VH-VL binders against q0aze0. Designs and how they scored, part 359

Target 1, 268 residues: q0aze0
Amino acid sequence: MKIILVNNRFKENTEKKAQEIAGQLSALNVEVIIDNGLDEPYAGTVDFIMVLGGDGTMLRAARRYGQRAIPVLGVNMGTVGFLSNIEINELAEYLPLILREEYSLEARMMLEVAVFQQQSLLTRVFCLNELLLRSNSPRMLSFALEISGQKLEPYRGDGLIVSTTTGSTAYSLSAGGPIADPQLDAFIVTPVASHIINKRPLVVSPEREISLHLLEEREAIIGIDGQIKMDFGAENRVLIKRAPHPLLMVNLKAKPFFTSIDRSLQRQ
Below, E stands for the ipSAE of ESMFold2; O stands for the ipSAE of OpenDDE; V2 stands for 0.75 times the mean of E and O plus 0.25 times the DockQ between their complexes.

## First folded at step 14 (VH-VL)

Design DD4 (framework fv_inotuzumab; at its last look DockQ between E and O 0.65; V2 from the best seeds 0.00; counts 0 for: pae O 2.4 > 2)
Fold by ESMFold2-Fast, scan of step 14:
Structure DD4 (fold): chain C 268 residues (1-268), chain A 121 residues (1-121), chain B 112 residues (1-112)
Amino acid sequence: as target 1 above (268 residues)
Amino acid sequence: EVQLVQSGAEVKKPGASVKVSCKASGYTFTNYYIHWVRQAPGQGLEWIGGINPSGGYTTYRRKFQGRVTMTADTSTSTVYMELSSLRSEDTAVYYCTRDYEGTYFYSPDYWGQGTLVTVSS
Amino acid sequence: DVQVTQSPSSLSASVGDRVTITCRSSQSLADDYGDTFLSWYLHKPGKAPQLLIYGISNRFSGVPDRFSGSGSGTDFTLTISSLQPEDFATYYCLQGTDQPYTFGQGTKVEIK
């Protein structure tokens, strides 16, 4: 068995634990490839991806490996999140199940984000949670939203979020979007501080294509999973569609999504 | 293995433009951003900007915006940085650098050998 | 802009000495997930800078174990446990969290 161990090497004191886990896996005749965070993703074939960290590390792993149809397990290293399945202190208990491939998989849709300048493709990225279009100044944006060729009335406000159902509990939630069952496939389109009172969050088919462009030159940014930031001007257009493959998340223990989100909201 | 090779030294007059090249080898050219950093004599390192070679997305430090242009030629695995309206303060060694997660964070792993650009009357 | 300040600006040391260089940022370098993109570089006259440490504390491939990094938030340290002749150089920290990305002003390590 060959496993990629994605360690968050951008936090102090995480390497020692990752080395310990890699040593334990090697002692069990598992070949371990450590993702160091600096290089392009490991290009070879692997059987499993183990992500050591919080939601941020899982989002990075999904961007790097999510399109390969390989099982991905989130192992929480401290702060609880929505994307991990087990805690680090539970790993020894579940390791035999992992090695015997005794687990279920949950498919989570991803976004494909393509940024254009006129007809030229500037960049293409995949993400698990969302794309955020936002103003980078006190000025509100004026922008156009098109859904599968249907042109909506112009938006005026601080921005817009296009989210997966997995992302419904991330930035979309703080902007007033609905909480969605992550087992559903849908885009959630949530306005950010809209000046138009009747602009509501939209829940649309994952087969839809969504495009955005500015109607006025403004300082704007597109953000992806709260990690990637790109300047966005009136010469740019972004096209969002469902990614070709879902992220395959490993389920080793029951994750009671609705009670977890309910508890989280009561604590805040 | 991984190598970034830059063009040779340039001497320019104030007001001229300079174009420095950076040829990459030993990795998949389109999978990494190339950023440019300079060091003026007796000064520290200064980030200028970067480019995604796969589609040409660029980001520039504000003070250089309007006089810096970065381009990529995927057929030759080469990135170019052109700086116009040169001043004596632009005299520096210019370095190209490689970075995988170019718009998420910047932690360049490999650097070119440097190109000295001298701007003098 | 995030400002990065190194101390000291220069120091004199002998082979075998323990050397400590500090890097302080004007604001926290941790993103919303706690990730911190602080790296350290060694620069010698006539040579390209080379990566020593990334992500606060991780040695880059081929970097000797005498180099170590530590820190969090706004305060970061590079330590050389036993200075070697090839370590006399200028050292720079880099914050890679927010644009414009900024380097410290440098710390020159000179022969005593």
Scores: ipSAE 0.815, ipTM 0.904, lowest interface PAE 1.1, mean pLDDT 91
Fold by OpenDDE, look of step 20:
Structure DD4 (fold): chain C 268 residues (1-268), chain A 121 residues (1-121), chain B 112 residues (1-112)
Amino acid sequence: as target 1 above (268 residues)
Amino acid sequence: EVQLVQSGAEVKKPGASVKVSCKASGYTFTNYYIHWVRQAPGQGLEWIGGINPSGGYTTYRRKFQGRVTMTADTSTSTVYMELSSLRSEDTAVYYCTRDYEGTYFYSPDYWGQGTLVTVSS
Amino acid sequence: DVQVTQSPSSLSASVGDRVTITCRSSQSLADDYGDTFLSWYLHKPGKAPQLLIYGISNRFSGVPDRFSGSGSGTDFTLTISSLQPEDFATYYCLQGTDQPYTFGQGTKVEIK
């Protein structure tokens, strides 16, 4: 068995823990690759990905490895979040199950975000939470939203979020989006400070495509999972689709999503 | 071994253009951003912009918008920075530097040796 | 733009001295998940800048233990516990959280 340990290079405690766990796994004849985000993603085949840290680390891991259809386990290390399944102190208990591959998987839809310059593809990113279009100035944006070829009325506001159901408890929530069942596949389109009072979020079928572009010569930014920022101008277009592959999240421990929302959100 | 090798020193007249190259080796070229940073005489370091060799996405500091163009040639693992309408204030040592694939300036870790560009009448 | 103010602009020190350089940003450099893209560089004339510290406090590969970084939010510090002859140079902090990415003004560490 080969396992990638993904940790956060900015958190020294996760580095140390990764080394410790790597040693333990090696002692069990498990090959371990440690990925702290500094180096290139491991290109070889692996059987399991263990993410040590919080939601941010999981998001990075998802972007790096999510397309490879590898089970991904979130191991929380003292942070508040929604993407970890077990706590670090529980790892020893569940390690035998991991090694025997006795666990369930939850397929979480990811976004495929493509940014274009005219007709040229600039970048394509798969992400677990959301795409954010936001003004890069105090001024509102005017932008066009198109869903499956249907052109909506122009949006005016600070921006727009296109989120997965997984991402519904992230920035979309802060912007007034609905909390979605992570077991659903859907886009959540949440306006950010819309000029129209009470502009409602949209829940959109994952079978549809979403496109955005600016209707004026103004600078904006695209944010992906709060960890990637790109300049976005009038010459750019963004196309959002369901990613061709979901993230396969390991479910070792049942988590009562709906009964723990209030507690989690208050602590976050 | 990661290396960034830049082109040689340039002397230009005001109004002219300069194109500096940065050849990368020792890593997967398309997995890392290349940023350009300059230092004018007696001044500090100044970020100019960056390019993602994968797809060619660029981001420029506003003050250079319209004058700077960054390009990447994946076949030669080379990034270019062209600065037009040169002014005396553009006299500086220009550096290319590698950073993780992403738009954040995570930790530019490896740098070119620098290219002196002198703009004088 | 995020303003980064570095202090002092210069200092004189002797070999063996403890040196402290500070960097203050106009806004928090932490992203939505608490990662802070604050780095420190050493720069000598005629040479390329060298990465010392990334993510506030992480030493880059090959960087001696005498270099350390600390801080949070908007206030950051680079510390050289015992200055060595090869450490006389100009140091820069860099924020990489928001564009445009900005350096501190630099701190020239000179021999006393």
Scores: ipSAE 0.226, ipTM 0.736, lowest interface PAE 2.4, mean pLDDT 91
Fold by ESMFold2, look of step 20:
Structure DD4 (fold): chain C 268 residues (1-268), chain A 121 residues (1-121), chain B 112 residues (1-112)
Amino acid sequence: as target 1 above (268 residues)
Amino acid sequence: EVQLVQSGAEVKKPGASVKVSCKASGYTFTNYYIHWVRQAPGQGLEWIGGINPSGGYTTYRRKFQGRVTMTADTSTSTVYMELSSLRSEDTAVYYCTRDYEGTYFYSPDYWGQGTLVTVSS
Amino acid sequence: DVQVTQSPSSLSASVGDRVTITCRSSQSLADDYGDTFLSWYLHKPGKAPQLLIYGISNRFSGVPDRFSGSGSGTDFTLTISSLQPEDFATYYCLQGTDQPYTFGQGTKVEIK
């Protein structure tokens, strides 16, 4: 068995722990590739991805590997969030199940985000939680939203969030969006500080295409999963679609979503 | 071996432009950002901006917006930084730097050897 | 802009000395998920800067173990446990969390 071990090198003193885990796995005849986050993703064939960290590390792993249709296990090493399945001190208990491939998978929809300058593709990125369009100045934005070619009335405000159901408990929630069952596939479109009273959050079929562009020159930013940030201006447009592959999250330990909502949100 | 090789020193008059090149080798050029950093005489390091060679996305420090243009030529694995309307304060050594995630975080790993740009009458 | 201040601005030291350099940020360098993009560089005149430490405490490939980093929040340190002749240089910290990315003003380590 060959796995990628995604390590959170952006917290202090993680190198030694990741090497210890890799050594323990190697002793069980598991070939381990450590991804430290500083270089490009490992391109070779692997059977399993193990993510050491919280939600932020999982979001990074999803962007790097989520389109490869490989099982991904979140292993928490600190504060429990929404995307980890087991704690690091439980790894030895569950490792036999991992080696025997005795686990279930939960599919989580991802976004495909394409950013254009006029008609030229500038970049394409996949994400698990959300795209944020926001003002990068004290002035609000005036921007257009199109859903499968249907042009909505212009938005005015601080910005807009387009999230997955998995992302419904992230920035979308803070902006007034609904909590969604992560087993559903949908876009959740949440205005940020809208000056247009009837711009309510929208829940949209995952088969739609969502397009955004500014209606006037302003300093704006596209944010992706609260991690990637790109300058965005009047010459830009973003297109958002359902990604070709969902993230395949490994489920070893039952995590009852509905009965744990308040605990998970309170601990974040 | 990862290498960033920059063009040679330049001497320019105020009001002119300079174009510095940075040729990359030893890695997949389009998978990494190239950022530019400068050091004026007796001063520290100052970030100027960066470019993603895949697609050409650029981001510039505000004080340079309108004067700096970065471009990439994927056929030669070369990034160019052009700084216009030069002033004596632009006299500095200019470095290109490599970073995988220039829009998530910036931790450049490899740097070019530097290009001295001197602006004098 | 995030301000990053190093201390001291310069110091004189001998081969074998333990050297500690501090870097203080005007705001937390942790992102929303607790990740911190603080790195340290060594710079000699006429040469390219060299990455020593990333993510507060992780040594870059090939960096000797006499270099170590630590810290959290807004306060960070670089330690050289036993200064070697090749270590006389200027050291910079870099906050890579928020644009514009900013370097500390530098700490020059000179031969005493």
Scores: ipSAE 0.765, ipTM 0.884, lowest interface PAE 1.3, mean pLDDT 90
ESMFold2-Fast, scan of step 19: ipSAE 0.799; ipTM 0.900
ESMFold2 (binder alone), look of step 20: mean pLDDT 90; pTM 0.921

Design DD5 (framework fv_inotuzumab)
Fold by ESMFold2-Fast, scan of step 14:
Structure DD5 (fold): chain C 268 residues (1-268), chain A 121 residues (1-121), chain B 112 residues (1-112)
Amino acid sequence: as target 1 above (268 residues)
Amino acid sequence: EVQLVQSGAEVKKPGASVKVSCKASGYTFTNYYIHWVRQAPGQGLEWIGGINPSGGYTTYRRKFQGRVTMTADTSTSTVYMELSSLRSEDTAVYYCTRDYEGTYLFSPDYWGQGTLVTVSS
Amino acid sequence: DVQVTQSPSSLSASVGDRVTITCRSSQSLADDYGDTYLSWYLHKPGKAPQLLIYGISNRFSGVPDRFSGSGSGTDFTLTISSLQPEDFATYYCLQGTDQPYTFGQGTKVEIK
């Protein structure tokens, strides 16, 4: 068995902990590839991906490996979050189940984000939570939203979020979007501080294609999973659609999503 | 092995333009951003901007906006930085450097050897 | 703009000495998920800068164990446990969390 061990490259002493865990896995005849996130993803074939860290580390792992249809397990290193399944101090207990492939998989849809300048593709990225379009100045944006060829009335405000159901508890929630069961596949389209009083969050089929562009020149950015930031101008457009493959998340123990989010919201 | 190899030293007059190249090898060129950083004599390092070679997306530090242009040629794995309207204050060693995700998160690993650009009359 | 300030601007040391360099940012360098893009570089005249430490405390490939990083929030430290002849150089910290990305002014480590 060959496992990629993904660690958070931007937390203290993560490389040392990753090497310790890799040694433990090697003692069990597991080949380990350590991915510290500093350069490009491991290009070879593997059987399993173990992510050491919090939600931020899982979002990076999903971007790097999510399209390969390989089981991905989130192992929490002391940071509370929604995307890990077990704690680091539980790893030894669950390793036999991992090695015998005695676990279930939960498919989580991802977004494919393509940014164009006129007709030229500038970049294409995948993400697990959301794309955020926002103003990068005190001035509000004026922008066009198109859903599967249907042109909506212009938006005016601070921005827009296009989220997966997994992302419903991230930026979309802060902007007034609904909490969605992550077992559902849908895009959630949430306005950010809209100056148009009747603009509401939309829940649309994941088979739809969403397009955004500015109607006037403004200083704007697009953010992806809160980790990638790109300047966005009137010469740009972005296309958002369902990614070809979902992230396959490993489930070793039950995590009560609804009670967890309810408890989190109570602790303001 | 990863290498970034830059073009040779340039001497320019005030008001001219300079174009510095950075040729990459040893990795997948289109998977990494290339950023430019300069160091004027007696000064520290200063970030100028970066480019995604895959599609040509660029981001520039505000003080260079309108004077700097970055381009990429994927057929030769080369990035170019052109700086126009040169002033004596632009005299510096210019470095290219590599970064996987680039524009929001900057943690460059490998650097070119540097190109000295001298602006004098 | 996020400002990063190094202390000291220069220091004199002998081979075998323990050297500490500090980097202080004007605001927290953690992103929304708590990831901190604080790196340390070694630079010698006529040569490319080279990465020593990334993510506060992680050594880059091939960097000797005598180099270590620590810190959190706005205060960061690079330590060289036993200075070697090849370590006389200028050291820079870099914040990569917010544009424009900014380097410290540098700390020159000179032979005593």
Scores: ipSAE 0.467, ipTM 0.790, lowest interface PAE 3.4, mean pLDDT 88

Design DD6 (framework fv_inotuzumab)
Fold by ESMFold2-Fast, scan of step 14:
Structure DD6 (fold): chain C 268 residues (1-268), chain A 121 residues (1-121), chain B 112 residues (1-112)
Amino acid sequence: as target 1 above (268 residues)
Amino acid sequence: EVQLVQSGAEVKKPGASVKVSCKASGYTFTNYYIHWVRQAPGQGLEWIGGINPSGGYTTYRRKFQGRVTMTADTSTSTVYMELSSLRSEDTAVYYCTRDYEDTYLFSPDYWGQGTLVTVSS
Amino acid sequence: DVQVTQSPSSLSASVGDRVTITCRSSQSLADDYGDTFLSWYLHKPGKAPQLLIYGISNRFSGVPDRFSGSGSGTDFTLTISSLQPEDFATYYCLQGTDQPYTFGQGTKVEIK
């Protein structure tokens, strides 16, 4: 068995912990590849991906490996979030189940984001939670939203979020979007501080293509999973689609989504 | 072996433009961002901007916008930084550096040897 | 802009000494997930900067165990437990969390 250990390079002492876990796995005849995030993703074939960190680390791992259809387990090290399944102090208990492939998988849709300048593709990225278009100045944006060729009336406001159902509890929630069952596949389109009061969040088929562009020159950025930031001007266009493959998340331990989100909203 | 090799020293007059190159080898060129950092004599390091070589996306420090341009040539694995309207204050050693993480976060690992650009009348 | 301040600006030390350099940011460097992209670099005249520490405390490949990093929020520290001859250099911290990315002004470690 070959496992990738994705460690969080942006927190203290994660490399040392990853090496300790790799030694433990190696003693059980597991070949381990440590991904410290400094280099491009490991290109070889692997059986399992273990992500050591919190939600932020899972989002990075999903960008790096989510399109490869390999089981991905979130092992929490620190603050409990929505994307990890077990705690680091539980790893020894669950390791035999991992090695025997005794776990279930949850498929989570991802976004494919393509940014263009005129007709040229500038970049293509995948993400698990959302794309955020926002103003980078005190001035409101004026922008166009097109859904599968259908042009909506112009938006005026601070921005827009296009989210997966997994992302419904992230930035979309903060902007007034609905809480969605993560087992559903859908785009959630949530306006950010719209100047037009009747611009409502939209829930659309994941087969739809969503396009965004500015209607006037403004300082704007697009943000992806709160981790990627790109300047966005009137010469740019973004196209959002369902990614070709879902992220395959490992379930070893029951984490009831609805009771978890209910507790979170009640400040517990 | 990851290597970034920069073009040689340049001497320019105020108002001129300079174009510095950075040739990459030992890794997949289009999978890493290249950023530019300078150090003026007796001063610290200053980030200028960066480029994604695969699609040409660029991000520039605001004070350089309008007079810096970064481009990439994938056929030669080379990134260029062109700085126009040069001032004496632009005299510095210019470094290219490699970073896998996207333009939101920055922790470069490998650096070029540096290119001295002198702006004098 | 996030301002990064190092202290001291310079220090003199002997081989075998413990050296501590601090870096303070004008605002918290943690993003919404608590991730902090603070790194430390060694720079010698005529040579490229070299990455020592990334993510506050993680040593880059090939970096000796005598180098360690620590800190959180706005206060960060680089420690060299037992200074070696090759360690006499200028050290820079870098905040890579917010654009524009900013370096500290540098700390020159020179022979006593």
Scores: ipSAE 0.606, ipTM 0.823, lowest interface PAE 2.4, mean pLDDT 89

Design DD7 (framework fv_inotuzumab)
Fold by ESMFold2-Fast, scan of step 14:
Structure DD7 (fold): chain C 268 residues (1-268), chain A 121 residues (1-121), chain B 112 residues (1-112)
Amino acid sequence: as target 1 above (268 residues)
Amino acid sequence: EVQLVQSGAEVKKPGASVKVSCKASGYTFTNYYIHWVRQAPGQGLEWIGGINPSGGYTTYRRKFQGRVTMTADTSTSTVYMELSSLRSEDTAVYYCTRDYEGTYLFSPDYWGQGTLVTVSS
Amino acid sequence: DVQVTQSPSSLSASVGDRVTITCRSSQSLADDYGDTFLSWYLHKPGKAPQLLIYGVSNRFSGVPDRFSGSGSGTDFTLTISSLQPEDFATYYCLQGTDQPYTFGQGTKVEIK
């Protein structure tokens, strides 16, 4: 068995913990590749991906490996989050189940984001939660939203979020979007501080293509999963569609989504 | 092994342009951003900008916008930085450096050997 | 722009000494998920900069264990537990959280 351990290169002392876990796995005759995020993703065939960290680390792992149809397990390292399944202090208990492949998988849709300059593709990235278009200055944006070729009336405001259902509890929630069952596949389109009163969040088919471009020169950025930042100008266009493969998330113990989110919102 | 090899030193007059190359080897060229960083004599390190070789997406520090152009040739795994309207203040050692993810964060790991550009009248 | 200030600007030390360099940012470098994009580089005249520490406290491949990083929020520290002859150099911190990415002014570690 070959496992990738993904650790968060930007959290204190995570490499030391990854090395300790790799040693434990090696003692059980498991080949381990450590991915600390500094180098390109491991290109070889692997059986399992173990993500050591919080939601941010899982989001990075999803972008690196989510399109490969490999089981991905989130192991929490102390930060409260929604994308991990077990805690680090539970790993030893669940490890025999992992090695025997005794677990279930949840498929989570991902976004494919393609940024163009005119007709030239500049970059393509995948993400698990959302794309955020926002102003990078005090001035509001004027931008065009097209859904499968249908041109909506222009938007004026601070920006727009295009989210997966998994991302419905992330930035989309903060902007007034709905809480979505992560078992559904859908885009959630949530305006950010729209100047137009009647702009509402939209829930649209994952087979739709969503296109965004600026209607006037402004300082704007495209944010992906709160981690990638790209300058976005009037010469640019972004195309968002469902990624070819879902992320396959490992479920070793039941995580009650609706009661967990309800408790989180009550406490705030 | 990962290597970034830069072109040799240049001496230019004020108002001229300079084009520095950075040839990459030992990794998948299109999976990493290439950024440029300079150091003027007696000064610290200054980020100039970066390019995604996959599609040519560029981002530049505001003060260099309009004077700097970055391009990539995937057939030779080479990135170019061209700086125009040279001033004496542009005298510096210019480094290329690679960064996985590029747009997510900036934590470059491998660096080219540096190219000294001297602007003198 | 995020401003990054190092202290001291220079220091004199002997082989075997414990050396501490600090880096302060004008705003928090943690993103919404707690990731902190703060790295440390060693730079010698005539050579390219070399990555020592990334993500506040993680040593880059091949970096000796005498180098350690710590800190959070806006205050960060690079420590060399027992200075070696090859460690006499200029050290830079780098914030990689927001564009334009900014380096500290540098700390020159000189022989006493």
Scores: ipSAE 0.317, ipTM 0.735, lowest interface PAE 4.8, mean pLDDT 88

Design DD8 (framework fv_inotuzumab)
Fold by ESMFold2-Fast, scan of step 14:
Structure DD8 (fold): chain C 268 residues (1-268), chain A 121 residues (1-121), chain B 112 residues (1-112)
Amino acid sequence: as target 1 above (268 residues)
Amino acid sequence: EVQLVQSGAEVKKPGASVKVSCKASGYTFTNYYIHWVRQAPGQGLEWIGGINPSGGYTTYRRKFQGRVTMTADTSTSTVYMELSSLRSEDTAVYYCTREYEGTYLFSPDYWGQGTLVTVSS
Amino acid sequence: DVQVTQSPSSLSASVGDRVTITCRSSQSLADDYGDTFLSWYLHKPGKAPQLLIYGISNRFSGVPDRFSGSGSGTDFTLTISSLQPEDFATYYCLQGTDQPYTFGQGTKVEIK
């Protein structure tokens, strides 16, 4: 058995903890690859991915490995979040179940985001939460939204979010989007500070393709999962579609989504 | 083994241009940005800019915009940095360094050996 | 631009000493999920810089365990627990979160 350990980059002693866990797994005859996120994802075949960190680390792991149909377990290192399943101090308890493959999997859809300059592909990124288009200046954006070739009336405002259902509790929520069951596959299209009163969030089929481009030259940014930021101008366009594979998230213990989000919103 | 090998030292007059090369080996060339960093004598390290060899996308520090050009040749796994309108203040050791394109946060791991560029009359 | 300031600019130390170098940024380096890319480099005359620590506290491959990093927000520290002869060098912190990427001015660690 071969496991990738993905480190939390912003926590003290995460490398040391990863090495401890790698040592424990090696003692059980498991091959371990440690991924610190500075280099290419491990290219070989692996059986399991263990993410040591919070939601941010899980988003990075999903971008790196989410398309390989490999079980991914989020192990929280102390920060409360939605994407981790167990705490680090619980790992020893659950390790026998991991090694015996005694767990369930939850499929979470991902986005495939392709950014073009004229006809040239600039970048292609997979993400778990969302793509954000936003103004990077005091000027309002004017931009075109197409859904499966259907051209909507132009949008005017500060931007737009195209989110997965997993991302419904991230930036889309802050912009007034609905909270969605993450077991549902859908795109959520949420306007950011729209100046058109009747522009509402849209919930559309995950089989749709969504494209965006600016109608006026403006300083704008594309943001992906709150971690990647790229300049976006009138010569650019972005194409968003469902990624070929969902992220396969490991469930070792119950984490009831609706009570968790309800509690989180009342406390914060 | 990952290696970045740079071209040799250059001596230029003020107003001239210099083109420094950085040849990569031991990894997939198109999956990594190549950034350029310089160090003038007695000064610290200064980031100049970077290039994504896959798409040719470049990003430059504002003070160099208009006089720096970075290009990549995927057939030879080589990145070039050309700096024009040279001044005495451009005398420095120039380093190339790699960064996985998927990080979008700058923490380069491997560096070239450096190229000394001297600008004098 | 994000400014990065190191302290001290230089220090004198003996083999076996504990050495602490600090780095302060003009604004928070954390992204929306708290990921911070502050790294530390060792630089010796005539050689390329070497990555020591990335993401505040993670040692790069092959880096001895006497090197450690810590910090959060705008304040970061590199510690060498027991200075060795090969550690006399200039150290730089780097903020890699926002362009233009900026290095600290450097801290020269000199033999007493």
Scores: ipSAE 0.246, ipTM 0.685, lowest interface PAE 5.1, mean pLDDT 87

